Miniprotein binders against Mucin-6 (MUC6). Designs and how they scored, part 53

Target 1, 185 residues: Mucin-6 (MUC6), of Homo sapiens (Human) (q6w4x9r395to579)
Amino acid sequence: GHCSLEGGSFVTTFDARPYRFHGTCTYILLQSPQLPEDGALMAVYDKSGVSHSETSLVAVVYLSRQDKIVISQDEVVTNNGEAKWLPYKTRNITVFRQTSTHLQMATSFGLELVVQLRPIFQAYVTVGPQFRGQTRGLCGNFNGDTTDDFTTSMGIAEGTASLFVDSWRAGNCPAALERETDPCS
Below, E stands for the ipSAE of ESMFold2; O stands for the ipSAE of OpenDDE; V2 stands for 0.75 times the mean of E and O plus 0.25 times the DockQ between their complexes.

## First folded at step 9 (miniprotein)

Design ut6 (from lt3 with R62L L63E T70A)
Fold by ESMFold2-Fast, scan of step 9:
Structure ut6 (fold): chain B 185 residues (1-185), chain A 98 residues (1-98)
Amino acid sequence: as target 1 above (185 residues)
Amino acid sequence: GSAEEIRKLVEEAKKHLLEAERLFEEAERLAEEGNLEEAERLLKESVKHLDEAIRLLKEAALEAGDLRLARELLFLYIELAILIYRVRELEEEIEREE
């Protein structure tokens, strides 16, 4: 399955449901028992530089008991707080420059992440078939049914994106506001 | 100047984050050993340090205008969010075992 974070603030779930939100927080993108060592993917959103009324993806994080890999929009890659030169390899994860504008994180456990650095920071998540029906987070539940793609962290299927997104906040941040409203105005 | 004032806020936030992380790691170890009561006590102490780090970072963000500081604040914010997530997950695990 494929999940995308594009155009600053647009998300398409593994079951191909598109949505948009206005938030400035770290969110759980993907959580699954198929990820080793309590692994999780997170997405960091902040206000855009030119237009403060919009939010955009600024970093992606892969977290496990062994690794804390951060890939930021300014092309810095860290693991456990230390900056890494690419290609960077661990036993199960390799981060490398796929093209002049794209980085890739390849894993041995069926997860792939590609980030576009320029002109807009964007992320693309691919998971193998073993993840079907076993994912949680902003990328949805990957069960083949788009009607329950907004399943919150409490297991409740919502009709709107804002309550769904708010349930997946990892940081101590305010609730996401209406798409057109600047959260600080 | 203002940059020195912001730097002091950032360094103080880092100290609280590091202490919160230390307390969390000890709590995780105690929970794995079955000492749930002590683990819960340390998690509560960790949360107090997390709250103080958040307060300091918000204060620093209001004054920041330097690109290098913005990058450091971003990474520090990410570390803080990760630890908040880990604390919540461990709290839920302890509650399930009790």
Scores: ipSAE 0.552, ipTM 0.792, lowest interface PAE 1.5, mean pLDDT 82

Design ut7 (from lt3 with E40L S46A; at its last look DockQ between E and O 0.56; V2 from the best seeds 0.00; counts 0 for: pae E 1.9 > 1.5)
Fold by OpenDDE base, second read of step 10:
Structure ut7 (fold): chain B 185 residues (1-185), chain A 98 residues (1-98)
Amino acid sequence: as target 1 above (185 residues)
Amino acid sequence: GSAEEIRKLVEEAKKHLLEAERLFEEAERLAEEGNLEEALRLLKEAVKHLDEAIRLLKEAARLAGDLRLTRELLFLYIELAILIYRVRELEEEIEREE
């Protein structure tokens, strides 16, 4: 399964459903029992302009009981809050520079993350077949059915992206902003 | 000036975050020991500190006037979000065990 966060506000789910949203929060991108140590992938969005529609991805976070990895445009920050030189290695995770503009987080448990740093901060998530039907979050449920990708954190299927996306907030937002979603993206 | 005021807000927010972290860690320990009631109490207190930290962060961001959060504010925000997530996850876990 491939999930992409592109163009600042576009998401394509594991089931290849595209949608757009404008938000300035931290969202759960991927939860799964297949991730060890209660692992989760998060996406951080912030304002990029003066209008409500000017939002962009600014960081990706992998969080587990053992690891905290924050990938931003300028640096990788780990558990101690310090920027790390690459490659950075843990027991099951390696973060390294793939190209001059791309970082990669490789894992031993079937999760791969590629982050484009410039010119636009974008992220690409790949999960193995063992994750089929066992994923939750903005990347969807990876079950081959696009019609149920907008399932909220409470297990409710939504027809539009707005309530779906809002349900996957990590818990706070820097500012109260009106959100805009476009399911036809 | 405004810069000093922002710094004060950030430092105060950090204090609340640290307290929330302390409370969370203690709650986690208590939960592991089976003291679920006290764990939940501490998590509620942690949430109060987190809420205050968020309030302070928002005010700092407002005063800064930047379209995007500064590096420091952004990372503080992320830390807050992570801790909120962890608190909620632990609360849910405890509730399932009750």
Scores: ipSAE 0.639, ipTM 0.837, lowest interface PAE 0.7, mean pLDDT 91
Fold by ESMFold2-Fast, scan of step 9:
Structure ut7 (fold): chain B 185 residues (1-185), chain A 98 residues (1-98)
Amino acid sequence: as target 1 above (185 residues)
Amino acid sequence: GSAEEIRKLVEEAKKHLLEAERLFEEAERLAEEGNLEEALRLLKEAVKHLDEAIRLLKEAARLAGDLRLTRELLFLYIELAILIYRVRELEEEIEREE
């Protein structure tokens, strides 16, 4: 399955449901029992540098009992608080420059992350078939049914993206607002 | 100047983060040993330190005169968010055991 974080605040879930929100928080992108050592992906959003009325992705975090990998929009990669030169390898994870504008985090456990650094910071998450029906977070539940993709952290299917997104906040942040998909002006 | 004030706020926020980390690690140990009541008490104390660190970080951002987080403030914010996540996960795990 494939989940994308694009265009500042646009998300497409593993079941291909698109939505938008406005938020300046850290959100749980992916939790799964298929991730080793209580692993999770997080997405960090802040005010856009291009438009102050918009928010955009500024960092992605992979967290486990062993690793705390942060990839930021200004091309800084850290693990457990220490800056790393690429390629960076652990036993199960490799972070490397895939192209002049893209970094990739490859894993041995069926998770792959690609981040676009320029011109806009964006993220693309790929998971293997073992993750089907086993995911939670902003990327949805990967069960082949888009009608329940807004399942909150409490297990309730919501009709709006904003309530769904707010349930996946990691931190003390203001509530996210659902964005209209219409272009401004 | 304001730069010196920002540095002091950031250093104070880092001290609260370190204390919250220590409290969290002790809470993990107590929970593993089955002392759930004391683990929850330490998690509550960790939350107070995290709340103070966030308050100090917000003051630093205000003094910087920018609505966006600078690199240093961003990484500190990420560390705080990670620890808040870990605290919530452990609280949920303990509640399931009760």
Scores: ipSAE 0.720, ipTM 0.848, lowest interface PAE 0.8, mean pLDDT 85
Fold by ESMFold2, look of step 11:
Structure ut7 (fold): chain B 185 residues (1-185), chain A 98 residues (1-98)
Amino acid sequence: as target 1 above (185 residues)
Amino acid sequence: GSAEEIRKLVEEAKKHLLEAERLFEEAERLAEEGNLEEALRLLKEAVKHLDEAIRLLKEAARLAGDLRLTRELLFLYIELAILIYRVRELEEEIEREE
């Protein structure tokens, strides 16, 4: 399954449902029992222009009981807060420069993350078939049905991206603003 | 000037984040020992520090005139989000153990 985070705060879920949101928070992108040690993938968005509706991806975080890996445009920072030169390796995870413009985090547990650093910061998440029906977060539930991909952190299927995205905040952040539903925009 | 005030707010927020991290680590230890009431008490204290850190960062952003992202502010937002997430997870685990 493939999930993407592209410019303009566009997301495409594992079930190929596209949506857009406008928020400045850290969000749970992916949770699954298939990720070891309570692993989760998080996405960090920030304001990118003069309008509150202009937001963009600025970092991706992999977090588990054993690992903390923060990937931003300038740095890879790990558990001890140290910026690391690539390649960075643990037993189950390797982060390396895939090309001059792309980084890759490869894992032994079926998660792959590719981060485009230039011209804009974007992320592409790939999970193996063992994840089918076992994911939660902004990337959806990977069950082959786009109608319930907007399932909130409380298990409620929403009809709008804004309510869905807001439920996946990893902190006390403002609710997302959905540009497709703003008649004044 | 405003840049110095922003710097002071950020440094104070970092102090609260560090204290919340200390409290969380002690709460983890207590929960593993079965001291669930004291673990929850420490988690509530950690939340107070996290709330204050958030308040200080919001004030820093207000003084900047718009939301200004620097490496330090981005790192702090990420660390706050991670710790809030871990505190919530531990609270949920303790409540299931009751």
Scores: ipSAE 0.510, ipTM 0.740, lowest interface PAE 1.9, mean pLDDT 80
ESMFold2 (binder alone), alone request of step 10: mean pLDDT 82; pTM 0.801
ESMFold2 (binder alone), look of step 11: mean pLDDT 82; pTM 0.805
OpenDDE base, look of step 11: ipSAE 0.616; ipTM 0.825

## First folded at step 11 (miniprotein)

Design vb10 (at its last look DockQ between E and O 0.03; V2 from the best seeds 0.00; counts 0 for: pae E 15.7 > 1.5, placed apart)
Fold by OpenDDE base, look of step 11:
Structure vb10 (fold): chain B 185 residues (1-185), chain A 112 residues (1-112)
Amino acid sequence: as target 1 above (185 residues)
Amino acid sequence: DIREEVKKLLEESRKLIEEAKKAGDEEAVRLLEIAVRLLEEALKTGDPERISYALLFLSMALITAARKKGDPKAVELLEKAQELLRKALRENNPELIKEAIKLIKEAAELLG
């Protein structure tokens, strides 16, 4: 499964469903029983301009009972609030710089992440086949059906991205704005 | 030699980028361009681990293209390649990397 966060506010799910939203919150991208220690991948969005439609991805966070890794647009990798030099290695996770503008996060449990730092902060999430049908969050449920990707945290299938995205907020934030747009068009 | 095989794969990938451009598949173009950059940099170090991770992303990019083209065989090959690469990383086995490259090349040929 491959999930992309591009262009500031565009998301393509594991099932290849594209959608767009504007929000300024931390959202759960990926939860799964396949992630050890109650791990979750999250995305942090913030305002990038003066209008409500000017939002962008500013960080990705992997959080578990054992690890907290933050990759931000400032090329800072932090664990538990501390800045770390690259390469950063834990028991099961390695973060390293692949190019001048790209970081990669590798894991031993079938999760890979590529983060483009510049010119636009973008993220690409890959999960192994063991994750099929066992994912939830903004990246969808990875079951090969795009029609049910907008399943909320409560298990309700939504027709629009707004309520779907809002259901995966990790904190108290304003409601997301929705615009159905194909990122490839 | 893994490096030599990767170089060949890079050439094929660049061709696929051009084809994707002609087809108007902007997503494939974006992803493949990133993949190529990652792989080029990985080659500079020659680190099998870095190469493997770059190849994982390349496989992802190619899967995206394969799905759009409706080539399930290519998808299958690439998914298998990804599994081999993950195994290679776990076991520190360069032979698995070579096998993965073969599968990726085969898939690339199907897409070309």
Scores: ipSAE 0.544, ipTM 0.801, lowest interface PAE 1.0, mean pLDDT 91
Fold by ESMFold2, look of step 11:
Structure vb10 (fold): chain B 185 residues (1-185), chain A 112 residues (1-112)
Amino acid sequence: as target 1 above (185 residues)
Amino acid sequence: DIREEVKKLLEESRKLIEEAKKAGDEEAVRLLEIAVRLLEEALKTGDPERISYALLFLSMALITAARKKGDPKAVELLEKAQELLRKALRENNPELIKEAIKLIKEAAELLG
């Protein structure tokens, strides 16, 4: 299963359902019982600095009871707030520089994350088949059916990305926008 | 016929990919290539819902290109197309897909 975060604000789910949103918040990308120690993958979006309400991906976070691994657009990797040199290894996670522009987080539990640092900060999430039907979050539920990929944190299948994205906020943040809006006039 | 109009739009989108390559617009190339792939697969199914999602993605890719080129008319057309596609999905009304395709084609002409 593949989920991508591209172009700063575009998402394609594990079931290949594309959408876009703008929001300044941390969102849950992937939550699953298959991730050890109550693990979750999260995405941090912030103002792009170019105009208006546009936002872009600025960091990806893997959070569990043991680890808080942050890969940020500043090319810094931390675990639990401590900067780490690459390659960085735990018992079940390895983060290494794949190329001059790409980092990879490989795990023993079927999660792979590739982060493009330049020219645009992007992320590519791959999960093994054991995750089928057992994911939640912005990457969808991986059940082979695009009609319910917009399932909220309360289990409600929505027809629009806006309500779905808002439900996966991991903090008190402004509501996400589904459409690009240019307030200049 | 939605099928015929989608085929014409695919041809125009492939031309826009080549123009984006010549302009060095790597983001537009990447997004448009994804959009074309999604729309081609949707067309094979003939499923109006899948076609609508692929068209939403294509519109999103074109808006990104239009904003970079500074073409506000193309952005306006594409945003209106997206509203029609969302309405088509919500109401199960494939006729709105035809109207959205017209707007997307007009925007694509402005960008080519």
Scores: ipSAE 0.000, ipTM 0.137, lowest interface PAE 15.7, mean pLDDT 80
ESMFold2 (binder alone), look of step 11: mean pLDDT 84; pTM 0.842

Design vb2 (at its last look DockQ between E and O 0.83; V2 from the best seeds 0.00; counts 0 for: pae E 2.3 > 1.5)
Fold by OpenDDE base, look of step 11:
Structure vb2 (fold): chain B 185 residues (1-185), chain A 112 residues (1-112)
Amino acid sequence: as target 1 above (185 residues)
Amino acid sequence: DIREEVKKLLEESRKLIEEAKKAGDEEAVRLLEIAVRLLEEALKTGDPERISYALLFLSMALITAAEKKGDPKAVELLEKAQELLRKALEENNPELIKEAIKLIKEAAELLG
């Protein structure tokens, strides 16, 4: 399964359902029992302009009981708050630079993350077949059915991206917008 | 020629993978396999920067193996190699890459 976060506000689920949203919060991208130590992958979005529609991905965070890894455009930070030299390795996770513009997080448990740092901060999540039907979050449920990808954290299928995305907020943030708004409005 | 030296390291790394498999060191295998892929990709372009990144990863992978084997000399060599590679990236200095390769080779020989 491949999930992509592109263009600042576009997401393509594991089931290949594309959608867009505008929000300035941290969202759960991926939760799964297949992730050890209650692991979760999260995406941090922030304002990139003055309008509500000017939002962009600014960081990706992997969080478990054992590790916290924050990948941003400028640095990789761990749970102690300090930037780490790459490659950085934990027991099951390795973060390393592949090219001048691309970082990768490799794991022993079937999760792969590629982050494009420039010119646009983008992320690509790949999970192994063992994750099929066992994922939740903005990347969907990886069950081959696009129609139920907008399942909320409470297990309710939503018809709009905004409500879906909002349900996966990891903090107290403003409501997400589904549509681009006129910056002059 | 950095490219030729990297090719040699690549071959050596593949051998080390086999040894790691025999030893049951799954982590070393996994890491070295990634290193090999990175090196292969870097060699496609010959970009010193990509080569440096790949070598940094290789060094880390080998450090992991060296620590498990209890070879502090190998670890020291590889840590120095990483330092040189970081400098190489900062200074865009291919000579530092060459020096790093020498250290990595020496370490690999100790681990083989």
Scores: ipSAE 0.795, ipTM 0.910, lowest interface PAE 0.6, mean pLDDT 94
Fold by ESMFold2, look of step 11:
Structure vb2 (fold): chain B 185 residues (1-185), chain A 112 residues (1-112)
Amino acid sequence: as target 1 above (185 residues)
Amino acid sequence: DIREEVKKLLEESRKLIEEAKKAGDEEAVRLLEIAVRLLEEALKTGDPERISYALLFLSMALITAAEKKGDPKAVELLEKAQELLRKALEENNPELIKEAIKLIKEAAELLG
């Protein structure tokens, strides 16, 4: 199973359903019981253009009870807030540089993440077959059926990407005041 | 030649993978298999930068093994190799890569 975050605002689900959205928030990209310690993969989007409605991917976060690994467009990797030299490992996760422009997070539990840092910050998620039918989030449910890939966090299948994406906002979106102090909006 | 020295490290790394499999050391197998893949791709390109990234990963994999074996000399050699590789990347200096390979080889011999 492959899910991609490309072009700053485009997503293709595990079931190959493409969509585009804009939002300034952290979104749940992938949740699954196959991820240990209540793990989740999240995507962070922020303003990227002239219009306050234009946003793009700026970071990918893997969060569990043990780790909060952040891979950001500034090319800094942190775990639990501490910057790490690469290659970096935990018991079941390794983060390392593939090339001058690509980082990889490899795991023992079937999740693989490749992050392109330049020229555009993009992310590519690969999950093993054990994840089939057992995923939730922006990457869809991986059940072979694109008609319900837009299933919200409440379990409602939506016909539009915007309602689906909005439902997967994580609870650490910046307050409205912070957004108003942003010189771009 | 850096390429020939990397080929020798690749062969030694494959031997260490087989030893780790025999010992049931799943972490060492996982890390060394990634290191072998990175070294193989780096050899195809000949790019000193990619070679340095692959050698940094190999050094981390070997540090992990050295810590389990309780071999502080191997750890010291590998930590110094990583420092040299980071400098090689910053300075774009392939002579530092040669020095790092020498240290990695010495550490691998202590572990093999």
Scores: ipSAE 0.512, ipTM 0.816, lowest interface PAE 2.3, mean pLDDT 86
ESMFold2 (binder alone), look of step 11: mean pLDDT 84; pTM 0.841

Design vb3 (at its last look DockQ between E and O 0.03; V2 from the best seeds 0.00; counts 0 for: pae E 8.8 > 1.5, placed apart)
Fold by ESMFold2, look of step 11:
Structure vb3 (fold): chain B 185 residues (1-185), chain A 112 residues (1-112)
Amino acid sequence: as target 1 above (185 residues)
Amino acid sequence: DIREEVKKLLEESRKLIEEAKKAGDEEAVRLLEIAVRLLEEALKTGDPERISYALLFLSMALIYAAEKKGDPKAVELLEKAQELLRKALEENNPELIKEAIKLIKEAAELLG
């Protein structure tokens, strides 16, 4: 399966459902029992551009009981708050510079992440087939059915991106107004 | 020779990008163009580990295209290729990379 974060504010789920949102928060992108040690992939959005309500992706975070790996638009990679030289390896994760503009985080547990640093900070998430039906978060549930990809953290399928996205906040951030989360752009 | 097989796969992938452009499949174009760029850069290093990671991304991009086209055989080939690539990385076995490339090429031909 693949999930993408593109154009600053666009998301395409594992089941190919596109949407756009704006919000200033950290959101749960992917949670799954297939990720070791309570792992989760998170996306950080912050204000951008000329509009005070416009936001863009500024970092991707992999968090588990062992690691907090942050890949940010400033091109610094940290683990547990400490800057790391690339290539950087743990027992099951390798982060390395794939090209002058792209970083790759590869894992032994079927998660692969490619981050484009320039010209626009973008992320591409790939998960192996063992993740089918076993994911939740902004990337959806990977069950082949786009009608329930907007399933909230409470398990409620929503028809709009704004309610879905707000339910996946990783903290007490202000809820996005529906007009700030608009699939049209 | 892994290098020559990757070059052939790049040519096939570029053909698929042009087909996706003609079909108006903007997402397939974006994913495939990124995959081609990543693979070209990995090839410059000659590092089989970096080539394997780039091939994993290309396989994901092709799975997207295959699912949209409704070609389950291509999806099956690409998922097997990804399994081989992960195994090649764990075992440091370049023959598994070569086998994965063969499967990716076969899937690309089904999509072309």
Scores: ipSAE 0.007, ipTM 0.345, lowest interface PAE 8.8, mean pLDDT 81
Fold by OpenDDE base, look of step 11:
Order: sequence, then C-alpha cells, then structure tokens
Structure vb3 (fold): chain B 185 residues (1-185), chain A 112 residues (1-112)
Amino acid sequence: as target 1 above (185 residues)
Amino acid sequence: DIREEVKKLLEESRKLIEEAKKAGDEEAVRLLEIAVRLLEEALKTGDPERISYALLFLSMALIYAAEKKGDPKAVELLEKAQELLRKALEENNPELIKEAIKLIKEAAELLG
C-alpha cells in the first residue's frame, strides 16, 4: 500500500483515493496493530500563507512508546529533542539521507517512509501486505475499497474529507477545510 | 577512482550479506541490502554526494555488524569514516571520500 502527501494539501490513500484538505494541525496518518509499541505515523501541517487555504505539510512524526522521530525540512529530531546526524538507527528504525533532497525511514516491521525535502515537503508512505485492512488514519484503511476510506477515528464513514480529517486530529486545532477559501473572506 | 573503489566495496558488501544470511542476522541483511542498493544507485550517476550518503549508510550497517561481532577496532574505523564522509559533504571534498573508503574497506576486511 502506498499513501502520498503531496502538493501541500493533497493526500492519496493506500487504496488510491485522492482528496485534499487545508488544516493546521497534527493528524494521524497511520495507526495499525502491525506497528510495534503502539506506533503511529503523523503529519504536521502548518500555515504557509495568509489565507486559510495556504497550508502545507511541514513535518512527519513517527511516535511509539519507544521512539519519537520528527522529520522536518531542516532536521531529524529524536526522543531527546536533539538533531541527529544521519544515518540514525534505533532498534528497528533507520533514518537516512537517500539523496540531496530525499530522506528515508526504513523499518523492520513493514513501514517505509520517503520524504522529499525540496522543493516541496512531501511524504510517501509504504506499508507491507500485512497491513491490509488493518490501517487507520488519513491514509485510509487499505482494504481495496475507496468508498470507505473516509472512516473516522470513531469508525464512522464520512462523506466529506474535512470531517474525516478532523476526526484524526492529534490535538486541539481548528477545523480543516475541504476547499480553498476566498482570500478576501 | 572513487567509482572503482565503490564497486569493490559493493562486492565486499554482497559477501557480507551472504555471511549475515548464513548467520541468521536478519537485521544485518536488511541494512546491508539497503546499503548495496544505495551504492548501486549512487554509481549510476557517480555523484559524490550520493556516494557519500550511501557510504554513510554502509558504514552504519557495518558498525552494527562490528558491534554485534565485538570488534571495536572495526567500529572505530567506521566511525572515523563517517566523520570523513560528513566533512566531505560539507566541504565537497572528494579526497575525504577516498580516505573514508579506505577505512571502510579495512573495516569490512575485519568483518569478513
């Protein structure tokens, strides 16, 4: 399964459902029992302009009971809040520079993350077949059915991206917008 | 020639993969396979930067193996190699890459 976060506000689920949203929060991209130590992959979005529609991905965070890895455009930060020289390796996670513009997080448990740093901060999530039907979050449920990808954290199928995305907020943030807003509003 | 030296390292790395497989060290296999892939990709372009990144990863993989094997000398060599590679990236100095390769080769020989 491949999930992509592109163009600042576009998401394509594991089931290949595309959608867009504008939000300034941390969202859960991927939760699964297949992730060890209650692991979760999260995306941090922030305002990139003046309007509410000017939002962009600014960081990706992997969080578990054992590890916290924050990948941003400028650095990789770990549990102690320190920037680490790459490659960085934990027990089953390795973060390394692949190219001048791409970082990769490789794991032993079937999760792969590629992050494009420039010119646009983008992320690409790949999960193994063992994750099929066992994923939750903005990347969907990886069950081959696009129609139910907007399943909320409460297990309710939503018809709009905004409500779906809002349900996966990791904090108290403003509501997400599905469409671009008038800059004059 | 950096490219030729990297090719030699690739060969050595592949040997180490086989040894790791025989030893049942799945993590070593995983890491070294990534390293090999990165090196192969780097060689396609010959970009010193990509080569340096690949070598950094290889060094890390070999450090893992060295630590597991209990070879502190190999670890030291590889850590020095990493330092040189980081400097190479900062200074855009291919000579530092060459020096790093020498250290990595020496370490690989110790692990083989």
Scores: ipSAE 0.697, ipTM 0.875, lowest interface PAE 0.6, mean pLDDT 93
ESMFold2 (binder alone), look of step 11: mean pLDDT 85; pTM 0.859

Design vb7 (at its last look DockQ between E and O 0.05; V2 from the best seeds 0.00; counts 0 for: pae E 13.4 > 1.5, placed apart)
Fold by ESMFold2, look of step 11:
Structure vb7 (fold): chain B 185 residues (1-185), chain A 112 residues (1-112)
Amino acid sequence: as target 1 above (185 residues)
Amino acid sequence: DIREEVKKLLEESRKLIEEAKKAGDEEAVRLLEIAVRLLEEALKTGDPDRISYALLFLSMALIYAAEKKGDPKAVELLEKAQELLRKALYENNPELIKEAIKLIKEAAELLG
C-alpha cells in the first residue's frame, strides 16, 4: 500500500484516492494495530505563502510509546527531542540518507517512509500487505474501496475532504470551518 | 516501455507549463511544475508505484487546467486515468499504467 503527501497539501490514500486540503495542524496520517507500541505516523502542516489558503508539509512524526521521531524540513532528525546523526538506528527503526535530497525511515514492522527534503518537502508512505483493512487516518483505510476512504476518527464516511481531514487533527488547532475557501469553491 | 511513454508525457507537460506561464495562470504553473518534478524523480527510480503516484498528481493538475478551459472530455479522460492508476497500485499491474498514460496524453493534447 502506498500513500503520498505531495505538492504542499496534496494527499493520495492507500487506495489511491487523491485530495487536497488547506490546514495548519498536526494530523494523524496512519494508525494501525500493525504498528508496535501504539505507533502512529503524523504529518505537520503549516502556512507556506502569503495567502492563508497556502499550506504545506513541514514535518513527519513517528510516535509510539518508545519513540517520537521527527523528520522536519530543516533536515534535522530528532528522537524524543534530541537531534540524531544519520544513520540512526533503534532496534526496529533505521533512519538514513537515501540520496542528497531524500531520507528514508525503514522498519522491521512493514512501514517505510521516504521523505524528499528538496526542492519541496514531501513524504511517501509504504506499508506491507498485512496492513490491508487495518489502517486509519489521512492515508485512508486500505480496503480497496475509495468510497469510504474519507472515514473520520468517529467512523463516519464523509463526502468532503475538509470534514475528514479535520477529524484527524492531533492537538489544538483551528477547525476546518475557519479555513479560507479556495478561489474555485 | 513505460519509461519512454513517461518521457513523452514529460515533454508535453513542459509545453503546457509554458502555455500556462504565458496565460498568467500561476496555479496551473505551480501544479504542473510539481507534477513534472515528481515524474522526473519517479523515473529515476523506475518504481512503478512512484510513477503511478506522480501520474495521479499530474492528472489532478491537468483536471484543474481542463476545468479552467471548460473541456469536459479532458476531465473525463483524466478521471478514467486516475481510476486505472488506483487499480494499478492496488494490483501491482504496470500494464494499467500504460493505459492510464495513453489517456493522460490524449487529455494533454486536448489542452494544448
Scores: ipSAE 0.006, ipTM 0.212, lowest interface PAE 13.4, mean pLDDT 79
Fold by OpenDDE base, look of step 11:
Structure vb7 (fold): chain B 185 residues (1-185), chain A 112 residues (1-112)
Amino acid sequence: as target 1 above (185 residues)
Amino acid sequence: DIREEVKKLLEESRKLIEEAKKAGDEEAVRLLEIAVRLLEEALKTGDPDRISYALLFLSMALIYAAEKKGDPKAVELLEKAQELLRKALYENNPELIKEAIKLIKEAAELLG
């Protein structure tokens, strides 16, 4: 499965459902029993302009009981809050600078991440086949059905992106705004 | 030689980009273009880890294309390739990379 965060506010789920939202919060992108140590991938969105509709992805965070890795436009920060020189390698996670504009994170447990740093901060998430039907978050449930991707953290299927996205907030943030847009159109 | 095999794979990937353009699959084009750039950069140093990373992303891009096309065999090959590449990042075994490349090439041929 592959999930894309592009254009500042566009998301394409593992099941290839595109949607758009505007929010300024940290959201859970991916949770799964397949992630060790209660791991989760999260996305941080912030204001990129004066309008409420001007929001963008500013960081991606992998968090588990063992690891915390924050990938932002300018730095990679790990468990101790220290910026690390790349490549950074732990027991089962490696972060590598591939180009001046692209970082990659690979894991031993089937999660892969590519981050485009510039000109737009964008992220591409890949999970192995063992994750099928076992994912939750903004990237959806990876079950081959796009119609149920907007399943909230409480297991409720929503018809709109706004309530869906809000349910996956990792903190106390304002409600997200919604726009139904196909990023590929 | 891994570098030579990657070069061949690059050529095949570029062909797939052109096909994706003709098909109007903008997402496939975007993903494959990123993959190609990553591979090109990896080849500059020849570092096995860089190559593995680039190939992981290429595999992801090709999986997208394979799923859209409805080719489960290609998907299977690419998923296996990704598994091998992940192992390669943690094991000093260039044979894993070579095997992954073989699988990726086979998948690419199915998609072409």
Scores: ipSAE 0.452, ipTM 0.751, lowest interface PAE 1.2, mean pLDDT 91
ESMFold2 (binder alone), look of step 11: mean pLDDT 85; pTM 0.858

